Miniprotein binders against Probable RNA 2'-phosphotransferase (kptA). Designs and how they scored, part 18

Target 1, 222 residues: Probable RNA 2'-phosphotransferase (kptA), of Haloarcula marismortui (q5uxb8)
Amino acid sequence: MPDAVRRCPEDGFFEGDTCPVCDGAGTHILDGARRRQLSKFVSGALRHFPEDAGIEVDKAGWTGFDALRVAVERQYDWADAAALAGVIATDPKGRFERTGVGNEAGITTAGGRVRAAYGHSVDVTLDGTDDPVPATLYHGTAPRNVDSIREAGLKPMSRQTVHLSESAAAAREVGRRHAADPVVFVVDATAMQSDDRRIVKRGTETYTTDRVSPVYLSLLEK
Short names: E, the ipSAE of ESMFold2; O, the ipSAE of OpenDDE; V2, 0.75 times the mean of E and O plus 0.25 times the DockQ between their complexes.

## First folded at step 12 (miniprotein)

Design j1 (from i3 with T78R; at its last look DockQ between E and O 0.18; V2 from the best seeds 0.00; counts 0 for: placed apart)
Fold by OpenDDE base, look of step 12:
Structure j1 (fold): chain B 222 residues (1-222), chain A 81 residues (1-81)
Amino acid sequence: as target 1 above (222 residues)
Amino acid sequence: SKTVYIVFEGDSPEELMRAIEEVLKLAKEYGGEVRFYFEDGVVWILIKGISEEAAEKIAEKVKELAEKLGLEVEIKIREES
């Protein structure tokens, strides 16, 4: 049975009992059983039976988050926007993609689009649909994390992906959630992509990736 | 009309295939339209266009089948959209 989904007001959705970033308890969203049920339904709906689920997917596999929300609420009386957002944000297999998210934490429960990242039986074309990625991205964090990041790189914490910012200023703002004087890492996105590392735009200034190796990182000087 | 939403989960592809075959037989018996999809360890089966009574009977039989095969199962009966 998978872990429960919880929501930290600062760090977003996470699995388990304690926020891996701030050690807060967060708010309970879904137990493991419902998480599993909802995940399977959403996966099936997006990949295989959108019409039966009551949604439409475009040629790139996208459906509106709100449309999908309606579908899951019809399927399960216990499901809501938070449940859906939580399942998408914490999926360990990276089966889902969501764009139009207004914040790095991905805690928005309205707007945007959702699709399955892979495994479709319906006719979709995934190639060439990703937004362009800047050559350089940024990551804000607490000073206490510098040594760990230098050694092991950036790893997912409360979510299944690492969140990167489009600007140093945005990164600092994210970092201020964790420290009064945040540090910013510079991410060589060009090099990452050249090495076939996937980076996906999630919001206006937010990008996500599975992991960032130290070789792509440098500390931004103050 | 009703749709029966069935999800089987298990580690044995053979058991999952057996489940599909048996459900297909049930659907035929009750005159439902069947769609199924298979991924690693997960099977979705939709039985569409059946009566409420038929849906309930299918649900019971599917539960028994899952137990027999040692599969996890979710069953949802819903109105067709």
Scores: ipSAE 0.665, ipTM 0.907, lowest interface PAE 0.7, mean pLDDT 86
Fold by ESMFold2, look of step 12:
Structure j1 (fold): chain B 222 residues (1-222), chain A 81 residues (1-81)
Amino acid sequence: as target 1 above (222 residues)
Amino acid sequence: SKTVYIVFEGDSPEELMRAIEEVLKLAKEYGGEVRFYFEDGVVWILIKGISEEAAEKIAEKVKELAEKLGLEVEIKIREES
């Protein structure tokens, strides 16, 4: 169960019992259960069903914060601007991006734009960051997929992009969700970038690309 | 008319796929347009264009299904129009 979301008037939203900046208790905004519910609705609306949720996303995936607020208030009678802002500001996986509010993004309950950082099934083109990409990235998978990946590479399948992990440990953790003894591929990100393949950081530990040719892949040795 | 919003979450891809199959059967029985989406351990299902009575019945059966399959579930019935 995720932690509750609380709010410090000066320092903004935080999870848990005490503000990490001032050590104060703040004001309670959402319990963990409602935080989870709201995060899933907002993720789904931004990634998959914006029209059904009553919002419009532009070609870069952005919608207005205030429009999204109206949609969440329609969905849940307990939701409000603070609940929405809190879920966005405290998301542990970096699922959401917010812009147009400057240094107030972790504090303000109005204005700006919001998008999902990854996972879209609707047609969007995300502007990537130019932040450094690690020389090596990783992909965890079930053992049954090894032969096809060695032959065809990594492809997005039902997602818009291929997802890569920051470390072998993170990749193994992802793979364990689908197999008891996962296999990890090593991705030569430096070579990919030298060949003008775009790799973009999405969220805290995830990188995305449109595909990974077999030439960039090898199996991780014990 | 009503929309039924369903979110399943769980660690078993097999049980998540079974949940989708069962909800599609329920939606066909009561009428309604179904759309579903999935992302690593989470399934969203929207059943649109149904009566309040059908939506309530679907919600009851979906709750039972989630318990049987060991999945976490959220169910919300809301106005479509």
Scores: ipSAE 0.603, ipTM 0.878, lowest interface PAE 1.2, mean pLDDT 84
ESMFold2 (binder alone), look of step 12: mean pLDDT 83; pTM 0.806

Design j2 (from i3 with T3R; at its last look DockQ between E and O 0.03; V2 from the best seeds 0.00; counts 0 for: placed apart)
Fold by OpenDDE base, look of step 12:
Structure j2 (fold): chain B 222 residues (1-222), chain A 81 residues (1-81)
Amino acid sequence: as target 1 above (222 residues)
Amino acid sequence: SKRVYIVFEGDSPEELMRAIEEVLKLAKEYGGEVRFYFEDGVVWILIKGISEEAAEKIAEKVKELAEKLGLEVEIKITEES
């Protein structure tokens, strides 16, 4: 059974009992069972039976978040915008993409577009992601997270994907949102790609990946 | 007409395939249109164009099937839209 989905008012949606950023309890959104249930429905709707779910997807697979919300509310009486947003934001396999959310944590419960990242049976053409990936990427975080990252690596907890930065400076800036003195991990992107791990450029200095194993990580010395 | 939404989940591909086969038989028996998809241990099945009575019978049989095969199952009957 997957972990429950909770929401931190400051850091957004996360799985488990404690916010991975501020250690707060947050508010309960979905238990593990409903999380799994809703995730499966949304995945099926976006990939296989949008018409049956009551949504329309464009040629790139996108549907409006609000349209999808209506669909899930019709399907489950316990589902709402927060539930949907939470499932999307905490998906460990990167099955969903959401745009127009205003931040990387996807804390908004309205607006934007959603699509499945892969696995469609309906006729869609996904955007190409052939942008070159630098050999080295960076991840900024709070010092308190170092031990956990060394043990378990980087995983999407409050976000749908792990976000990596193109420079150490950019990574520190991201980290400063969570700690006064952030630490930066160095990511061996070349090794990851050699091991068929997908890294996608999403912004001018932002790259995303599903997970980063500790074997690709090293702490940047100050 | 009614629609039956079925989701199987399990670790055994063989059991999932058996579930699909049995549900296809049920759909045919009750004159329903059926579509199914599967990925990573999850099977989605939609049965459309059946009566309420048929939908209820299918739901009962699917529950029994899931128990027999050791699969997790979600079943929902809705109006066809």
Scores: ipSAE 0.275, ipTM 0.718, lowest interface PAE 1.1, mean pLDDT 84
Fold by ESMFold2, look of step 12:
Structure j2 (fold): chain B 222 residues (1-222), chain A 81 residues (1-81)
Amino acid sequence: as target 1 above (222 residues)
Amino acid sequence: SKRVYIVFEGDSPEELMRAIEEVLKLAKEYGGEVRFYFEDGVVWILIKGISEEAAEKIAEKVKELAEKLGLEVEIKITEES
């Protein structure tokens, strides 16, 4: 269960019992169960079903914060602007990006734009970041996919991009969602970048690219 | 007309796929338009274009299905926007 979301008047939203900046208790915003519900709805709406959620996502993936607020309030009678702002500000995976509010993103409950940082099935093009890319990245998958991946490489399938993990452990956890005994591919990100293939960081542990040719892939030995 | 919003979550990919299959059958039975998305141990299913009576019946069957499969579930019936 994720931690509750609280709000410090000076330092903004935080998770847990005490503000990490001033050690104050703050004000309660949202319990862990509702935080989880709201995060899943917001993720789904931004990535997969914006029209059904009653929002419009532009070519770069952005929607208005205030339009998204209306959508979450329609979905849940307990949701409000503070709940939405808090879920966005405290997300531990970097699932959400917010712009147009300057240094107030961790504090303000109005204004600006929001998008999912990754995971879209709708047709969007995301801006790159200049964050450093590790020399080696990883992809976890079900054993049944190994032969196809060796032959054709990694393709986005139902998503806009291929998703790669920062570590073998993270890749294994992703793969476990698809199989009890997942397989991990090692991705030579240095070689990809040397060949002018673009890889960008999209969250705390996730990187994206348009595809990975088989030449950059090998199986991680057990 | 009504929309049914369903979210399944669990640690078994096989049971999550089974849940999708069963809900697709329910949507066909009641004539609803269905979309689903599977990502990171979470399944979203939207069923649209059905009566309130059909939506309530689907919700009850989905609740029973989640219990049978050992999955966490959220079900929300709303007015179709």
Scores: ipSAE 0.674, ipTM 0.907, lowest interface PAE 1.0, mean pLDDT 86
ESMFold2 (binder alone), look of step 12: mean pLDDT 84; pTM 0.822

Design j3 (from i3 with S12D M17E; at its last look DockQ between E and O 0.91; V2 from the best seeds 0.70)
Fold by ESMFold2, look of step 12:
Structure j3 (fold): chain B 222 residues (1-222), chain A 81 residues (1-81)
Amino acid sequence: as target 1 above (222 residues)
Amino acid sequence: SKTVYIVFEGDDPEELERAIEEVLKLAKEYGGEVRFYFEDGVVWILIKGISEEAAEKIAEKVKELAEKLGLEVEIKITEES
């Protein structure tokens, strides 16, 4: 269960009991259960069903913060601008990006634009970044997929891009969502980049690419 | 007229697949446009274009299904956008 979201009057949103800047308790915004509910709805709306959620995403995946606020308020009677801003500002996985509010992204409850950082099934093109890419990345999967991946490589399937993890542990956790005893592939990101394959960081621990040819893959030994 | 928003979450992929199958069968019985998305142990299901009465019946059955399968579930009935 994620921690509650709280708000410091001067320092903005934070998770847990104590503001990391001023050590004050702040004001309670959202408990962990509702934080989780709202995060899932916002993720789904931005990635998969924006029109059904009542929002528009542009070609780069952006929607207006205020439009998204209206959608979440329609969905949950307990949700408001502070709840939405708090979920976005405190997300531990970097699932959300917010722009158009300058230095106030972690504080303001109005204005700007929001998008999912990764995971889209709708047709969007995300801006590239120059963030460093580790030499090695990882992909966790169900054991039943190993032969197919060995033969054809990693493909986006239901998403627009292939998602790779920063560490074997992260990849295993992702794979555990699909199988009790997941298998982890090791991805030679250095070789991919040497062959002009683009890899972009899209969250705190997630990287995306269009496809991973089998030549870049090997199984991680347990 | 109404949309039923359903989110299942669980650690057992077989139970999640079972939940999807049962909800699709239920939605077909009441007539509705169904979309679903499965990602990272989470399933979103949207059942659109149904009456309030049908939506309430679906919600009741989905609650029972989630309990039977040991899955976490959220169900919301909203006006169709």
Scores: ipSAE 0.577, ipTM 0.879, lowest interface PAE 1.4, mean pLDDT 86
Fold by OpenDDE base, look of step 12:
Structure j3 (fold): chain B 222 residues (1-222), chain A 81 residues (1-81)
Amino acid sequence: as target 1 above (222 residues)
Amino acid sequence: SKTVYIVFEGDDPEELERAIEEVLKLAKEYGGEVRFYFEDGVVWILIKGISEEAAEKIAEKVKELAEKLGLEVEIKITEES
């Protein structure tokens, strides 16, 4: 189970028992279980079923924080603005983006816009970032996909972009969701970028690209 | 009308697939519209346009299914938006 979400009045939301900045206890916002539930709902709402969640997302994937708050409160009687803000601010994978709230690290519980950083199945166009891209990235998948990938490369399936992982371990973890014994492809990100193929950092460990040609791929040996 | 919000979570994709298949059968039986989404060991299933009675029956059966398959499950019944 994930750690609880707490709020320091000075330093903002954090996970765990003590504020990583001032070592204060802060105020309890969500236990680990509710944090997990709310995170999954918000992720689903922003990525896959906004209409069913009762929100609208624009062409860039943005929805109003207040609109999302209403949807969250409708879904869970225990959820409020602080819960939502806390989940967004403490997400370990960087799945969410919030703007229009200044530099308070998500302290504010009103205003601004929210979107998923990546993983959309709904039609959105995300803006690019200039975050550094590692020389090597990874992609975890099922063994049954190896031949197809060798032939045609990586292509988006249910999502709009191909998701790449920063480490082999992270890629393997993704792959485990699709097969008991996942395989990992190594992606030559340097070569891709040299060929003017765009790779964008979206999460803490997640990078996205339109597709990856087989020429940039090699199977990681066990 | 009601919507049944179902979230399965598990490490075995085969069990998740079986869960989806069984829920799809349930939805068909009760005449609901089904949408499902897969994401890294998490499955969202929405069953829409069903009666309260049907929603409750589905919820019960889904709980039993999750227990049988050893899956974590969240079930929420809400009014349709």
Scores: ipSAE 0.674, ipTM 0.922, lowest interface PAE 0.7, mean pLDDT 88
ESMFold2 (binder alone), look of step 12: mean pLDDT 81; pTM 0.783

Design j4 (from i3 with T78Y; at its last look DockQ between E and O 0.19; V2 from the best seeds 0.00; counts 0 for: placed apart)
Fold by OpenDDE base, look of step 12:
Structure j4 (fold): chain B 222 residues (1-222), chain A 81 residues (1-81)
Amino acid sequence: as target 1 above (222 residues)
Amino acid sequence: SKTVYIVFEGDSPEELMRAIEEVLKLAKEYGGEVRFYFEDGVVWILIKGISEEAAEKIAEKVKELAEKLGLEVEIKIYEES
């Protein structure tokens, strides 16, 4: 279970028992269980079923924070603006983006816009970033997919883009959600970029691209 | 009409797939529209356009299913917007 979300009046939201900046206790916002519940709902709402969640997302995936707050409060009687802001600010995978809240993004409990950083099944067009891309990336998948990938490469399935992981460990973790014994492909990101193939960092460990040709792929040895 | 919001979470992809299959059967039985999404050990299932009675029955069956498969489950029933 994830750590609880707390709020330091000076340093903002954090996970755990003590503020990583001033070591203060802060104020309790959400326990780990509610944090996880709310995170899953927000992820689903922003990525997959905004209409069902009672929100609208624009072409870039943005929704108003206040609109999302209303949806959250409808979904859970224990959720409020602080809960939502806290979940967004403390997400370990960087699944959420918030803008329009000044330098202390995530501290404020009102205003601004929110979107999922990646993983959409709804039709959105995300802006690129200038974040550096590692020379090597990874993709975790099920063994049953190996032959198809060798032949056709990686292509988007339920999501708009192919998701790549920063580490083999992270890739395996993703793969475990699809198979008991996942396999990991190594992606030559340098070669891809040299060939003008765009790779964009989205989350803390997640990179996205339109597709990956087999020429950039190799199976990681166990 | 009611919507049933179901979220399964687990480490076993096989059990998650079984859960999806069983819920799809339930939805068909009660005449609901089904949408499901799967990512990284989390499954969202929305069953839309069903009666309150049907929603309650589905919820009970889903709870039993989750227990049987050893999955974490969240269930919400609400009026369609």
Scores: ipSAE 0.688, ipTM 0.919, lowest interface PAE 0.7, mean pLDDT 87
Fold by ESMFold2, look of step 12:
Order: C-alpha cells, then sequence, then structure tokens
Structure j4 (fold): chain B 222 residues (1-222), chain A 81 residues (1-81)
C-alpha cells in the first residue's frame, strides 16, 4: 500500500505522515491511491505511449515538466503541478529523473525536464558513461536522522535519487537547509563502485545514486 | 471519437494475459485501434477511434472482466484530439 505524499516547506516532498528531516507534518498532496494511479500513468506515458498521452520525448527520453503537467491535468481532474512534482520526487523505485531545476528538484512545481530512468519501449538512448567519481563522498543531514540512516542507509526520500557532496564542507552547506548543526556521513564511494553501485556526477559538486547501504556509511567525527 | 484508457494490475500473469485477450476481442467487436503494454503486473490498454456509446459499453464489460479475474482496474474515457 503506497504512503501518502506530503510537502514540507523547507525540505520538499516526502512520503508518510511526518517529514523525515524536520519531523513536521507538512501539507497533504496526494493519498496513496491517487499516488499509485498517477505514478502508473506517468510511467506509462514516459516509457510506452508518450504520443497518446499528448507529450513528446526526445532522443534521450526527456519531456518538459510543464508539458507533462498538462497531460496529467487532462487525465485526472484532481491532479496538478504539486501532485506531479510530488510523485516524481518521492518515487520509491527510482523510475523518474528530473533536470533543469538545479537543487530544487525535490521542491519546485514548475520547469525543467522529466524522463523515465529506465523501462522505455520507445527508442531512446540514455547516457552510459560517467565522469570520474571521488573515492570518498559525503552526505549532510539533520542530527535527528542519524539513527535511521545507520540502520536503513540513505534512500531518495524527497528526491528521486540520493544526493552526495564532493566534500565535507559542501555536505555541511547542503545540510544547513535542514538543521542549524548538521551531521555529515562519510560515503565509501570506492567500495560502492567495487560492488557495481552506480554513482553519477550531477553538476560540479553533487553526485547521485539510488541508495547507500549502511555498510558504506560512517559518521564524520567532530 | 473517443479513447478508452484501461490499466489492469494484479499478481497473476495468466489472468493479466487473459484480460488482454478479452479486451482485444471487445475492441474488434466495436471497432477500434488497440495498443497495449505489459510491464511487471501492470497492463495498459488504449482503444482509440470509437464512438461514445461503444466506449461506454467496453468500459462496462471491462469492469465485469476485472472483477471476474480478480484484477484491479482503472478505466477512463476521453475525447481524442
Amino acid sequence: as target 1 above (222 residues)
Amino acid sequence: SKTVYIVFEGDSPEELMRAIEEVLKLAKEYGGEVRFYFEDGVVWILIKGISEEAAEKIAEKVKELAEKLGLEVEIKIYEES
């Protein structure tokens, strides 16, 4: 049974009853049934029947977020930009990618481009090569999240992917958006890549992956 | 003319394939262009180029079919471009 999607004004979209970063309730966006229904339509439209859904995907699989929003709103009278952004940002299977909105993918309800991350039956080519990945990466978070991350690892909660920083300083800067005194996890990127986990550079300071198992994580002591 | 959008979901690949087969028969009976896609427990079917009356009859029969086969179903009827 899928969880409801909610929105935290500071931390963006999340699933469940409380924001995993600040523990606030946020604002309700979609119940679980509508989330599942919308996810299926968006997945089908991006992977299989974009023309029938009224969108166009380019050679790399991208369509405009705003064009997809129009298709979604035509399909369901209850759907809107926040519903679409929320489904994309919280997808537990990593089915969607969003670009062209920088670090705001988990919070913005306009702009950018969207594609299915995998599963296309239409003729698209996704990039298969990546920039060099540092041996060590970092993740900044609120102190309240430390125990859950040690137990379950990093998951793409309010974002489509887990975001990692190239330095501890960068991770702290990102983490301050969630807490005044952030905690930094050290990520063993070399071990992850040795285990065939994919890490992709997104811009100059950020790397993404689908999840980070606890075995690759340790706390940066301060 | 109308489009019928059908999504089946269920645990049984056999019942999902049976649902596809039965919907193809319905589409042939009422006239319509059919496209379908099957992906891990989900089937999307689009039936295009049919009258409103035919679309409504198909939707009714598809609801009965889903219940008979124990499948979840979503059905939408909308105007073609």
Scores: ipSAE 0.632, ipTM 0.887, lowest interface PAE 1.1, mean pLDDT 84
ESMFold2 (binder alone), look of step 12: mean pLDDT 83; pTM 0.804

Design j5 (from i3 with V42E; at its last look DockQ between E and O 0.15; V2 from the best seeds 0.00; counts 0 for: pae E 3.5 > 1.5, placed apart)
Fold by ESMFold2, look of step 12:
Structure j5 (fold): chain B 222 residues (1-222), chain A 81 residues (1-81)
Amino acid sequence: as target 1 above (222 residues)
Amino acid sequence: SKTVYIVFEGDSPEELMRAIEEVLKLAKEYGGEVRFYFEDGEVWILIKGISEEAAEKIAEKVKELAEKLGLEVEIKITEES
């Protein structure tokens, strides 16, 4: 269960019991259960079903913060602008991006635009970042997928792009959603970039690319 | 008409697939257009274009299904936007 979200008047939203900047308690915004519930809906609405949620996303995936707030308030009677801002500001996976509010993104409860950083099933074109790409990335999967991946490589399926993890541990965690004892592929990101293949960081430890040819893949042995 | 939002979460891919199969059977019984989406160990299922009575019955049965399969579930019924 994620930690509660609280708000420091000077330093903005934070998770847990005390502000990491001033050590104050702040004010309570959401308990962990509601935080999880709201973050799931916001993620789903931005990635998969914006129209059904009552919002519009543009070609770059953006929607207005205030429009998203209205949709969230319609969905949950306990939700409000502070709850939405808090979920966005404290997301531990970096799933959400907010722009148009300058340095106030961690504290303002109005204005700007919001999008999911990755995971879209709707047709969007995300702008890249200049963040460094590690030399090695990872992909976790069910053992039954190994033969197909060795032969054809990694391709996007229900998503627009292939998702890669920053570490073997993260890849195993993702893979456990699909199998009890997942297999991890090692991705030679340096070789891909040397061959003019684009890889972009999305979120805290997730990277995206359009495909990974088998020549860049190997199995991670225990 | 109503839309039923269902999200299942669990660590068992087998139980998540069973949940999808059972919800599809249930939606066929009561009607409605079905969409589903996968993300980080979760499955969203939307059942669209149904009556309030059908939506409420579906929600009751989906809650029972989640308990039977040991999955976490969130269910919300809303007006179509």
Scores: ipSAE 0.269, ipTM 0.753, lowest interface PAE 3.5, mean pLDDT 84
Fold by OpenDDE base, look of step 12:
Structure j5 (fold): chain B 222 residues (1-222), chain A 81 residues (1-81)
Amino acid sequence: as target 1 above (222 residues)
Amino acid sequence: SKTVYIVFEGDSPEELMRAIEEVLKLAKEYGGEVRFYFEDGEVWILIKGISEEAAEKIAEKVKELAEKLGLEVEIKITEES
């Protein structure tokens, strides 16, 4: 059984009992059972049977978040926008992509588009999977996380993947959600890719990866 | 008419295939239209166009089947739209 989904007002959706960023309790969104149910339904809807689910997907596999919300609410009387957003944001297999919600995809409970990242049986053409990755990427975080990152690297926290930014400025903006004076790590994306580590472009300035080992990280000097 | 939505999860492709086969038998027995999709560790199955009574019976049998095969399962009975 998967962990429950909770929401930190500052750091967004997370799985488990405490926010991995600030250690706050957050607000309960879904228990593990409902999380699984909703995740599977959404995956199926986006991949295999959108018509049966009451949604439409375009040629790139996208559906509107609001349209998907309506479909989800019809299927489950306990489901709402927060539940859907939470499931999307915390999916451990990275099944979902969401746009129109800023660098921290899934934190908002309204707007944007959603698609399955892979595994479709419906006729869709996914884009962005082969987009070139810059040699250098960035990660914004709170100063309190520096030591942990130096030791263990970057791990998914409130999201299914580590989010990397194309610029230091974008990274700082992300970091400001967690601290008044955020720090920025420099990521050697070239080295990561040479070691067969996958990095995927997800937005205009956002890239995702499963993990970033400390060997690829350096702290950007102020 | 009702639709039974079934999702199996498991590490063994063999058990997943066995689950599919058994569900197909159930669907045939109750006269439902079946759609299924197999992925690594996961199977989605829809049984459409069956009675409420049939849907409930299938759900019960699927739960038993999942337990027997050691699979995780999610089941939802819905109205056809």
Scores: ipSAE 0.210, ipTM 0.665, lowest interface PAE 2.1, mean pLDDT 83
ESMFold2 (binder alone), look of step 12: mean pLDDT 82; pTM 0.787

